# Designs tried in a protein design chat: VH-VL binders against o46895. Part 22

Target 1, 223 residues: o46895
Amino acid sequence: MGSNKIKNLVQYEIQDFVSLNKMDTKSHDSLNLNVSKKSRYLLHRVLTNQLINNRSGNACTKTRSEVEGGGKKPWKQKGTGNARAGSSNSPLWKGGGVTFGPKPRTFSNKTNKKERLLALTTALYLKSNNTKVINLDNLDFTNLKTRDLVIKCSNLIENYKKDQKILFVAEPTASGLWRYVKNISNVDLIYTTGLDLKKILQAHHIIFTCKALNDVKEVFNEQ
Key: E = the ipSAE of ESMFold2; O = the ipSAE of OpenDDE; V2 = 0.75 times the mean of E and O plus 0.25 times the DockQ between their complexes.

## First folded at step 6 (VH-VL)

Design r1 (framework fv_recaticimab; at its last look DockQ between E and O 0.02; V2 from the best seeds 0.00; counts 0 for: pae E 11.8 > 2, placed apart)
Fold by ESMFold2, look of step 7:
Structure r1 (fold): chain C 223 residues (1-223), chain A 125 residues (1-125), chain B 112 residues (1-112)
Amino acid sequence: as target 1 above (223 residues)
Amino acid sequence: QVQLVQSGAEVKKPGASVKVSCKASGYTFTDYYMHWVRQAPGQGLEWMGEIYPNSGDTDYHQNFKDRVTMTRDTSISTAYMELSRLRSDDTAVYYCARESFTLWDLGPYDYFDYWGQGTTVTVSS
Amino acid sequence: DIVMSQSPSSLSASVGDRVTITCKSSQSVLYSSNNENYLAWYQQKPGKSPKLLIYWASTRESGVPDRFSGSGSGTDFTLTISSLQPEDFATYYCQQYYSDPTFGQGTKLEIK
């Protein structure tokens, strides 16, 4: 449904991560982002599906101490339907027995690729005032310390608070940046091959590399 | 430039109804919950209910459920609150307020980031 | 409904004073899924609409001076004004948005 989205041009000023001098050079790049007219509903549905899938697809690789979910339904359920019948917790069958009536459907809470892409572009548009684009070509990784990265982030981001979350979005070939980001608890990194809606939404500030911005232009061009 | 502009002051007699409007501009009206909050003279703030303009779904505080109706017209980005069977203790300033939408939090409610200027409703015999 | 209790109901202070206002909720407003406190503070001057000061218990809204700070977690919250200015004399409300929104009864801050 084409009536459910609007294209928006977002322009970014490209900054040298070392110098951060804004007055003498104006280089920019831009994204045309499809933005859902129903952004809150879309983002909630796609994020909910991601959270459910993360529990299913990632459990065997991590040790978990948190088993508390509160037993609450924190998301707003208004607007999903007018009638909801109460249900009982019936015993589940084990084994290959024959059951009466319609069989339960297998639910994966799947989100199609178009909906996921629209959620990503919508989230990036809504974060555009907190998004910076940097050129890393002048950064010398051989002499970079973790504290230097924190200082550069504080200089790049106006009114930066250390408890705010920063998300770097980088091209897959920029693996050198991960060596420094991994040691900073409020800084995270994703690659353009694995854009993650939860991390984008949780970030207070987003920092693209120039090459990553070019990569996402092609990803979002498929829409 | 988010702005909420409410209709003007009204004087009503007991038993009548009042309908207050709240026109939104500067944002996508259908994406944000709209709330109504009132303040009696010299008193604190009392939440009355909410509407989601996209669906028209409402949720009213129990104290108002029998007398309040919240609606909207998405074509003109305007929310409405109608309070019926007015009584003297309904004299108050009535505010519309937009619920914020933070991009990293999808809880059931958010704080109110923008408020209308208020509409004074006076109920006197 | 979650009951929000503010203390004091009113207080008098002079320009330059440090002021604290407390807010207690009848149940925790800390949301386990995102570890955030669903609590806001508003300022209201006479004849004006409420103005958002603090959200998520401690985050200042854009344009709010750094003399305003919020703290606390769970059920106990504090708004602090570190050095009062003439424009700070107003009524202050806490509000929870963990469930159906409720407000504290307000704290009127007056000139001594």
Scores: ipSAE 0.000, ipTM 0.440, lowest interface PAE 11.8, mean pLDDT 76
Fold by ESMFold2-Fast, scan of step 6:
Structure r1 (fold): chain C 223 residues (1-223), chain A 125 residues (1-125), chain B 112 residues (1-112)
Amino acid sequence: as target 1 above (223 residues)
Amino acid sequence: QVQLVQSGAEVKKPGASVKVSCKASGYTFTDYYMHWVRQAPGQGLEWMGEIYPNSGDTDYHQNFKDRVTMTRDTSISTAYMELSRLRSDDTAVYYCARESFTLWDLGPYDYFDYWGQGTTVTVSS
Amino acid sequence: DIVMSQSPSSLSASVGDRVTITCKSSQSVLYSSNNENYLAWYQQKPGKSPKLLIYWASTRESGVPDRFSGSGSGTDFTLTISSLQPEDFATYYCQQYYSDPTFGQGTKLEIK
């Protein structure tokens, strides 16, 4: 029964983006997410490695505020000294006539694909109550204006506040959506080919397209 | 004004379970981790675990993993801590405490800025 | 877990005295990237919940009198109370939050 993750089913209501019918309970989809048993440790580790890799040269470590170019909030490291990572913290054995504790090991600062996928599924689970799924099939992009998108988002999200961050997650073929979101303050867009842990965690609200939800099901099944 | 209000004192027999509640007000309940910390009479503080109220995700200290369950009800901004198979050495004051930073600060733990008043749990035969 | 050790376990002092409480961690709680120490101090009066005094080893919580100060880095930390007041007689706890939270055993401050 040894496992460093727990499997959780998340259910989503699908709403038509054009009509924004909040009473529509007929369309549902679900996502089966692997969630880390040490979620904060994993998320911090993967994000730290992402920030290090995004800097030129990786020659030194800097605070999250320094990478982003602002703020005085500290960048925190959970359990860098005595962190437990499942079975990896098990003692090895006794040696040399003196009782030795677990031998220290040096680990790569790079995250592997399995860790990145587990961090993403963990983050989506933690954001599940702030996640909406929309159907874009009835949306007419030829006459869509940026202000119309903002209005639709505010109607989709109950108790929406202008200063809250919204992240759209779309399939790569929905590239036309970018031209409308790029100029809206506090709205960002990522594609299923480029899922971003920092953007997911920092979003107050996440909006998936139906197609994007199906794309991530395939990606997550690889773990 | 941030406030955490806990349920009243409990007296239990060994082997029973106890469920303590913590009602939050004055802030967005789902944005902050809630922790549970206990204190046996005349002893220090002992961390039991945490819950992220938005998703219900929990992490328990290994000393409590087999006996503790933390839950929440977002409709009434209330967190719960249930401890099962009680022993006499579980006699303690149980506190809920709010962690100062939100999930999007993406650090390890933060300090506890607000505490509930405590719930005394007495386990005796 | 990171083990926190406080000294002394108790001390007696008079109003107006300068009091120093020491806290030591079994490993460093300094995060090198931000140069911050993940250490807090709490005050607890009999029958009451702990109250936050200091965080990040040296930052005073809003509303905490300036006679309270924290110092130290890495594994060695101190809480200092200058010009002790009657309301300061309490038990003081240090806490690390670099990993799963752990607390010192407490220092009881009593009237001489």
Scores: ipSAE 0.034, ipTM 0.594, lowest interface PAE 6.3, mean pLDDT 79
Fold by OpenDDE, look of step 7:
Structure r1 (fold): chain C 223 residues (1-223), chain A 125 residues (1-125), chain B 112 residues (1-112)
Amino acid sequence: as target 1 above (223 residues)
Amino acid sequence: QVQLVQSGAEVKKPGASVKVSCKASGYTFTDYYMHWVRQAPGQGLEWMGEIYPNSGDTDYHQNFKDRVTMTRDTSISTAYMELSRLRSDDTAVYYCARESFTLWDLGPYDYFDYWGQGTTVTVSS
Amino acid sequence: DIVMSQSPSSLSASVGDRVTITCKSSQSVLYSSNNENYLAWYQQKPGKSPKLLIYWASTRESGVPDRFSGSGSGTDFTLTISSLQPEDFATYYCQQYYSDPTFGQGTKLEIK
């Protein structure tokens, strides 16, 4: 029938309790962020833990006992002129087992919930100058073209470059947005249910939906 | 300042082709849709089609789909409109027009904030 | 295509007069999801390109004088010039962009 375009996006302010010292001037449209004094250390710690936890740990080599074969001694102990050998599966032989090779293990390092939250708020604060908030509530994704999103991204961000990473933060119900974002190499999408510190830190620009911002405010402002 | 400068007037015979150029300046050429609109003498405005300069994707009005070709050269920020198999009723002023875009809008809208000066195309035997 | 019909096709007025131009669409150009009317108004002077005056039916383009106002919703729209100035004598066009862009036939405003 007609156009699926909408007008007048809502903009929200991101506030830092540490820098602004104006708690009384906070509005409902602001996100309150706590910032760590040891931001570099905290971010490094939490990010490292995240990376550690993402390791599969499935590397596996076979020892001499796990390699098939080797049931008989290759040759007699003495009188052959060869080095002594007990099994063809010896690590000294081609095709033998591996000594002290990798075995499956778990890489888990639990991060304190408060530390993780503080790291996220700190990261968002650091990116606050490059963060925008947009309203997608009335957008019908069925009639939207990918090129429109590209144009939008180009115009929403000052000094936009194609090689810069853009991170969309959306609500879980924004399923239509994913269909368009997946086709753009420099754009990524995360949901409020899974805020990723690594992606936030890697992003040059961050774009929140209004609903996503509200979800985050419900969590961050009540802490 | 945004400017759209079009090529000069053209006189063509029926059956010939005409190619009109539109050079853009004062903004990022690849970030905005470029449209073409014509106006016959003493008549209203008729939308012909659009091009996205970044990708080269086009959308034409059904009445022109088989005769019009829109292209661009991003290196010189210039859009082109070629109309083939010209008829006497193709005599008109042809305009390039930039589609408006606002920073805090969710998308481009098919109204036009900047126009070229127009190119007069006369088709006569 | 949505057909746009303007009335009158031409009118004569004097400087200082209040002028009203009407535009009707063959179907509604109101989008229910955002409650916006996809309608624009243009001014065209002889030998010149059209100039955007109003978009979203009632929003004035930057630099457009306050004497120009747009109103209406759905299928019926109006452009009003509260006090006509000498520079306002021109042809005015309405345009819908709810679907593929279409223009009205134009209203020529002449000096009385």
Scores: ipSAE 0.013, ipTM 0.506, lowest interface PAE 8.0, mean pLDDT 83
ESMFold2 (binder alone), look of step 7: mean pLDDT 94; pTM 0.953

Design r2 (framework fv_recaticimab)
Fold by ESMFold2-Fast, scan of step 6:
Structure r2 (fold): chain C 223 residues (1-223), chain A 125 residues (1-125), chain B 112 residues (1-112)
Amino acid sequence: as target 1 above (223 residues)
Amino acid sequence: QVQLVQSGAEVKKPGASVKVSCKASGYTFTDYYMHWVRQAPGQGLEWMGEIYPNSGDTDYHQNFKDRVTMTRDTSISTAYMELSRLRSDDTAVYYCARESWTLEDLGPYDYFDYWGQGTTVTVSS
Amino acid sequence: DIVMSQSPSSLSASVGDRVTITCKSSQSVLYSSNNENYLAWYQQKPGKSPKLLIYWASTRESGVPDRFSGSGSGTDFTLTISSLQPEDFATYYCQQYYSDPTFGQGTKLEIK
């Protein structure tokens, strides 16, 4: 009778990236995020499937040591012949989830998309205290240097440490931003068209552009 | 502030059963696996099994599968470990431990960030 | 099960010393797909529960002093304390989580 997700409103303060002051025109924005009641199970399942799909790349990049199931399994091993006899079933494997070695079952695009979206909104909710929203309208891209971006990020993030990972989430039209972040070891960039659960979960700090927040708002609110 | 508080010391005779409790506070009890690890006097640590408190699903080490039962009560954020048909070599300190899982770790992994204070179980005739 | 072997079983040291403890696994705990070593280190003081120091072989747990460092890969791992402090006298355990968790037998660090 209970639903498997809870809807949560998250409020964000919009800061001008140059001055770090609140924007007079639009000082706040919000996201309605669906959060899974089985968040740990869902995040593990979706992330494990993402990692397996990412590993299915070019054959020429694989070595024997990179082949899954080559006697080097990080997960607990099952006994032979007793798959369900013991009744114990870890949530990690409950839904017929990922097992190293055997090929995982292919999810339908619709089911996979819904689960992935719920995992993304759950992850963003869990990272909400470490998420900033910035307006880039006052930023002079013509004379911007990589070192200037690093200084701005360190001033934006309270108690920032240089070894912490920062993830920018930007609109696709902001492709020029990648030019400045690509050479910074602890900074990554993703676009709203390619949201990445692993990168979101690995980030210590997430910085949305105002336009990126608007891009995802409709998608997340339709859920 | 995460805390795991275990029940008090027990003295049992061979063949009896013991049930140890572990009360969790300072985090969402149902989001983290709870493990049980024991330590015989002057010896190293031995993993016994795990429970996922949200579902009640368990997984036990083969050495304990026929004698151990792990349960939980989500209304009071408490996990239980019952060991039956006790032997003298079951004399040990029994720990509950929370499995480490952060968003940066990309899911649950069997290393332990918080431990209970331990429950001494003595089995003697 | 993967067998974990620590050496030495005990060692004596003075405050300010650099201390090295080794751990060897019976098989590799390096997972080639993610290039991570499934290895943790714990500190246990007499009468107390173990405390997590290091995970993923070299990642320091929050709140653990930077004098503690982990290194190694595959089957051979090292815990180093760069400048020993009085509170560091304890027993240290390595643990693999590549398969069902197993621990080393422990290394007792004693005051000289």
Scores: ipSAE 0.011, ipTM 0.469, lowest interface PAE 9.1, mean pLDDT 77

Design r3 (framework fv_recaticimab)
Fold by ESMFold2-Fast, scan of step 6:
Formats: C-alpha cells, sequence, structure tokens
Structure r3 (fold): chain C 223 residues (1-223), chain A 125 residues (1-125), chain B 112 residues (1-112)
C-alpha cells in the first residue's frame, strides 16, 4: 500500500449465460482493485513493455522491430462510429493525478510484476462499467453452435453493436471455449494465466466467467 | 446533438477564485474525458488539465497544479473548473472541450471534437 | 512540453487560392508502435470556440469540406486549403497529443 495507489471495490452482477437471469444461489461478486494514481504513466509504460516483449525474436536484429510485435493498427479512424453508443470506455491511459508527460519513445522498457499487476487492475477498474460476469454451469457445450454464442452475447450486452469487440476472460481449464470463439471476428478469449493489457484496453465489452473472476481475485488481492 | 454550455462571464479581483461550469448534453457524460483549455487575449490556446467524469480522476498541467481544481456532478452532467489565487495574467477565455474517442481507440487521444462557447474571466483591480 | 511552432504567423489570400500552413514540433509526435502521428488542426473564428478540422495528421473530421487536407509526419506537418472560400478566413492552430496537449501559436488567414 503505497501512496501511489487507491483501492476501489467493484461490484459485479452474476448472470446465468443460458437464461440471462441472476443466479439464485450467488447473484453478486466483487473485486478490490488497486488503481494507480499515475494511471496514464503506468498504463503507457506497461503497454509499451508488452508491445516490446510480444516481438518474437527479441534477440534478433530485424529491419522493422516496431511492427514485429503485431504493429497492425488497433485503432479505428474517427467518424466510423460507435464512440457515442458505448457507455464508459474512456481512453484508458487517462486518470487524475500526476502525469510526467509520457513520451512512448523515451520510457524505460522495464516493468516488474507489481507494476504489471497494478496496470491490469487499473485497466479492469476503468472497464468496470463494460464488464459482465457469467456462470457457464448450465451451458450445454455438446449442442452449442458458434452462432448461438453470438446471439447470447448480443442479448447479454445491452445496446450491443456488431462492430464492438468482446473479450472473454476464462479459467485455463475452459480451453474448450476457444473452439466456439476462434471463428468469430469480433470476439477474443484470454485465460487468467495470460491476462493481456492491450486486449483488455481494446475490448468494448469484457465477459468474465465466475471461475475466472475467482482466479483473478486471488492474484489481485495478493498484490 | 452534442452541446457543452458554459457559465457566464466573470470579473474578479487579484487573489480571488473563479469557478466555471460546463454542462454537457446529447451524449453519455461519463464516457468522455472533459478538458479545460484557456486563451489569453490575442494569444494561443493553453491546456490546463482534464477530468474523467465516470471516476472523478483528474490530471493537471504543471503550471496549474497548485491552483486548479476540476470536479464534476454526474447527476446534472456538469463539469467544473476552479482557479484560485487569480493574477492579472489569468485574464482569458476558458473553454471546456470533450476529448474525441471511439470504443476501439484506447490511449491518450487528447484532441477535441466539441467545445463549449467559452467563459470570459477578467482579473482586474 | 512539446513546443509547436507555426508558419507563417499571418497570410493574406483571395477566394479560390491554394493556401498552405506549416506546423513543426520540437520532437517527433509519431508513435512507432501504431505508426500514427498525434497531431490535430483547428479553425477558430473571432469570438468563437475552436473547431476540429483534422486529426491523426491527415484524417478529416466528419462534416469538414474536402478542400481541407493535412499531411506530414514526425515533426513537420502541413494544412492545405485547396480552393479558399469566404468562410475559411480564420485563425488556424495545430495541436499535438503525443504528450500533454500543446498548441501552435496560430496562423491568421486574412482576406486580401
Amino acid sequence: as target 1 above (223 residues)
Amino acid sequence: QVQLVQSGAEVKKPGASVKVSCKASGYTFTDYYMHWVRQAPGQGLEWMGEIYPNSGDTDYHQNFKDRVTMTRDTSISTAYMELSRLRSDDTAVYYCARESFTLEDWGPYDYFDYWGQGTTVTVSS
Amino acid sequence: DIVMSQSPSSLSASVGDRVTITCKSSQSVLYSSNNENYLAWYQQKPGKSPKLLIYWASTRESGVPDRFSGSGSGTDFTLTISSLQPEDFATYYCQQYYSDPTFGQGTKLEIK
């Protein structure tokens, strides 16, 4: 607990993915998220380091290293249009407090585990209004079709737009879920063992499984 | 139709404080950062700081950190900028401006698609 | 802060003219990871608030006439008005958002 972070309690409503109703036995859960007082600086540092570390062949000399790490533009040109339809997705490096005038090319490329965890909890806090938690226990995977998953997601998310990115966060043992999401262009999946700051920040909507929420609760509460 | 409507002109004595309001309509107030930019007579534009209305988090330019406070009231979609210990060189038009944003854009995109009409603050003794 | 400098400070032109305004930043506003230039252009008429014209150095804001175009990369940027109209006489500002926002000192476009 330093003077550089604040704890914020976020409440989540748990919905059954099949019925989209509140769970009878446990309808709510919460996360205590540490939020950086220097969120712009921290998020930028951790993201820049992630982009550098994602470059396969970090030890190799390549002509265009900036592009190697998936340098395809993540942002859309303005005027195409969902900015005014979505609820709370702020430009996520923003946040009150001290900024040191972040310059991507001059930042240290070193981040430690504590900084990475603080960046992830800060990002999840900033995305909290666009985060849903689902229970998958009643879902019959044997008869599930890819199109059924798309329909369920569109019903789960109020005011859903076709072009909006959805990120599932699941427990590692839910590897079977990838079979259904891999061919849907606007849906991505990450596991709690491989939380990805860039994917979290780029997502319009985040859907946690109950088990994934419990996994990250343990990790985040130990920082 | 997005609108940012600011409070009326103010005349203050040196050493006083001024609080300017900016009422937003036509969009979800909590989804967009609100910035404050001032313009002294015959001079260019100067960024003062920002507030994220959803959380209330603020970030101020170094030149204003010791004198500026930015707040908001989400129940009436209104942002406020208070500048204390006014000097004669604080005479300026003060603008609120909405940060341009798309849901697929993440990052500090501090360019401004909508501006308030401006509030003239005159500091004279 | 990144310092923005514009040239010329003022220019006189006639309706139908092609006008070019230059903006230079004290350091690069190109972010190599996304290959984007964090630069915008605004138009301000006397007594009115600024109006966004261009963002990402070359992307025209919705509703802005196609006679306005932005170009450049890194530290050197240009705003061009290809066929000046009467309503275009105004002061133009460039702005970087690579770091904390800073504006150029402005270029006043006046009628001959």
Scores: ipSAE 0.005, ipTM 0.463, lowest interface PAE 11.8, mean pLDDT 77

Design r4 (framework fv_recaticimab)
Fold by ESMFold2-Fast, scan of step 6:
Structure r4 (fold): chain C 223 residues (1-223), chain A 123 residues (1-123), chain B 112 residues (1-112)
Amino acid sequence: as target 1 above (223 residues)
Amino acid sequence: QVQLVQSGAEVKKPGASVKVSCKASGYTFTDYYMHWVRQAPGQGLEWMGEIYPNSGDTDYHQNFKDRVTMTRDTSISTAYMELSRLRSDDTAVYYCAREGFLDWGPYDYFDYWGQGTTVTVSS
Amino acid sequence: DIVMSQSPSSLSASVGDRVTITCKSSQSVLYSSNNENYLAWYQQKPGKSPKLLIYWASTRESGVPDRFSGSGSGTDFTLTISSLQPEDFATYYCQQYYSDPTFGQGTKLEIK
């Protein structure tokens, strides 16, 4: 039985976000990541499907006058479903642009849970040298200012450049952190309940909270 | 092991139709697009179209849209390519080829090929 | 369609030689959003079906010897055989899959 993935142990040093010193109670943590042998192709598939599923502009074509029963396709014989499928008028099926892709044929929009998990663990492995883990337990959110967060990040990251994208990955209970990052153009935040492959791949630097690392460890060990 | 086994050589007259089969084994037939590519004597490779065996959905190159029909039978893991209104310049070796790994993405490069079916169209 | 042009049309070489085959596309096959080149290389021996060598311009297919390498980006691509072996005498084709698949006209590698 040949394996299409390889397990890699990644070790992280845990730093207190306030002092930037190693934590005395828990100075290290690790994540056992499955890495795809066909990483580029898996990442492209999952990312492409994510872009399709996150698409907007699928507005209801019914006018107010057509909302109440007037727009039933079978009854009204509007027949645009066949024309849309066969005519290739959809930019998403044919489109080649900065956001989507030049794929001229129809395809399955589905990726299974195991594929998504493998893509996420592969992406995190590829970003492991640019990933830091912080403990927020000593952070006083009452006195924290947005500029303080920026200064902390610049001190945490070696050779930090102010135009580099930083992605925070936090536990859902740290929702208060959003208040501070929402006004910083190069900083984004995701929660462990909504891991985002595109944001992980686009980030120059990733900052996990200690609790977020524990949350994803259990999820990744399920595969 | 993955194998694609095609039907035997055909000799047809201009105006006739030919139907080539491609039997797949060694993988889940419905998980991979099947493509058809032809090669005229002494010439390069020409893509004709594809079929997704799970749904039966097809996409044909514009040069063949009016003459080609691709179908499949999932019960016997076999894909078919029928080309109608044959011309002398349709003389070629016709290949079925499996798209890369569908679970990893719908990419139009071909990792396994059938042995080819020679179709000769003579007056 | 994207037109693929290969050069040379034929090449004579000896066992042990370094061989380079060039492929040019009429349009870029680099997808800017993922920074990938939608380009593959195939080997075809007389009377046999094509065999995949390289995909994504530089990724070797499983089982393909490491003497085969692909390089290039956008519109200009190269297949290199670092030390030619007797079994390598064949016709080589490049193929783009950025849009509907199209192939180069082929480069025939012949023994000197």
Scores: ipSAE 0.000, ipTM 0.429, lowest interface PAE 12.9, mean pLDDT 76

Design r5 (framework fv_recaticimab)
Fold by ESMFold2-Fast, scan of step 6:
Structure r5 (fold): chain C 223 residues (1-223), chain A 122 residues (1-122), chain B 112 residues (1-112)
Amino acid sequence: as target 1 above (223 residues)
Amino acid sequence: QVQLVQSGAEVKKPGASVKVSCKASGYTFTDYYMHWVRQAPGQGLEWMGEIYPNSGDTDYHQNFKDRVTMTRDTSISTAYMELSRLRSDDTAVYYCARDLWEGLPYDYFDYWGQGTTVTVSS
Amino acid sequence: DIVMSQSPSSLSASVGDRVTITCKSSQSVLYSSNNENYLAWYQQKPGKSPKLLIYWASTRESGVPDRFSGSGSGTDFTLTISSLQPEDFATYYCQQYYSDPTFGQGTKLEIK
């Protein structure tokens, strides 16, 4: 549509979370993702606005200590000091955040919906090799323990390392999953109604439920 | 090659307005913040404000907020700065300048236009 | 606004000399979280637009000769020019970008 983005088809294998085998009834699914040709620029802009909006959202809530956003320094163009942007073993966006300067000028707290959507689809494309899709239909929530979920995730993810961040993306009706992830420090959960660019970029591994993948298809593929 | 080419010199009466243009070439116009900085004869540099050409979002220094408007036209890669209610002390060279880092405004400037002289006299 | 003060306002030097120009900010321009100083230096020749020399207090812009160097942290910064060349006679400005950009009043470097 424009010269600043391209459309990419990403294919996912659907695995049963219990058996880790391919699903018999629906073994594959796909997303058509729009990807920005200026991805770092777009991601920095949308993430900056998200951090400002997250800070503003906490302004009316009084706490003993405030939650601070940010993280590692953003990639500085024309600079030669790339060592400060991350560890030798860490990609700039993977496992790290973005830290913006102490410029106290008010940035716009609004991001165009189309820009935010393009940033989300770009981020999911960049994370596609670290994204798994699971079917939860065979999972018995009544007998599941938190430790069992961690073990299943480690078996699902090839070359899993204990300290890696895992992000679940689920449909809102999968609220039962939250009780198992809320106390695990390296596992987070978001719903399709609240996709979070920062959490997506910080995740080492993303696990979509089959239903969550379907929820985002219409938004991403038809808009 | 990155170039910022500004409109020609202007002579205005007090109370008038002036609109200066800055045409960018040699890079993606929408990727970099564009700033406006002025310099009175024999004086130092004064930052007036910025525009992000991708969205059109602007941020003005408080000294100019009531008199300055910054706009852009992405179809011709041109930024504009209009200053209204001109005073004699608005006599200056007006520069457009590109932010060094794409995507975020860090407010240090790697490329400058050649400058537009605006003279305000009665 | 953060006020930037340069010294001296002018100085005379000869080709081959080492010169230093000082810049002071009314408050710290060091961001503790990333340990960066939000300070730049520009060169301006008569009738020309400013040219970026240094940013982040000590990082040289591409194409700027090695004889230009920046140093300092927090509120006190120095631009050093070693072995002055004829083309270096100009006015030099420091600029902070920790908050809304402000410039020093300039240091004019003259022959003699």
Scores: ipSAE 0.000, ipTM 0.424, lowest interface PAE 13.9, mean pLDDT 76

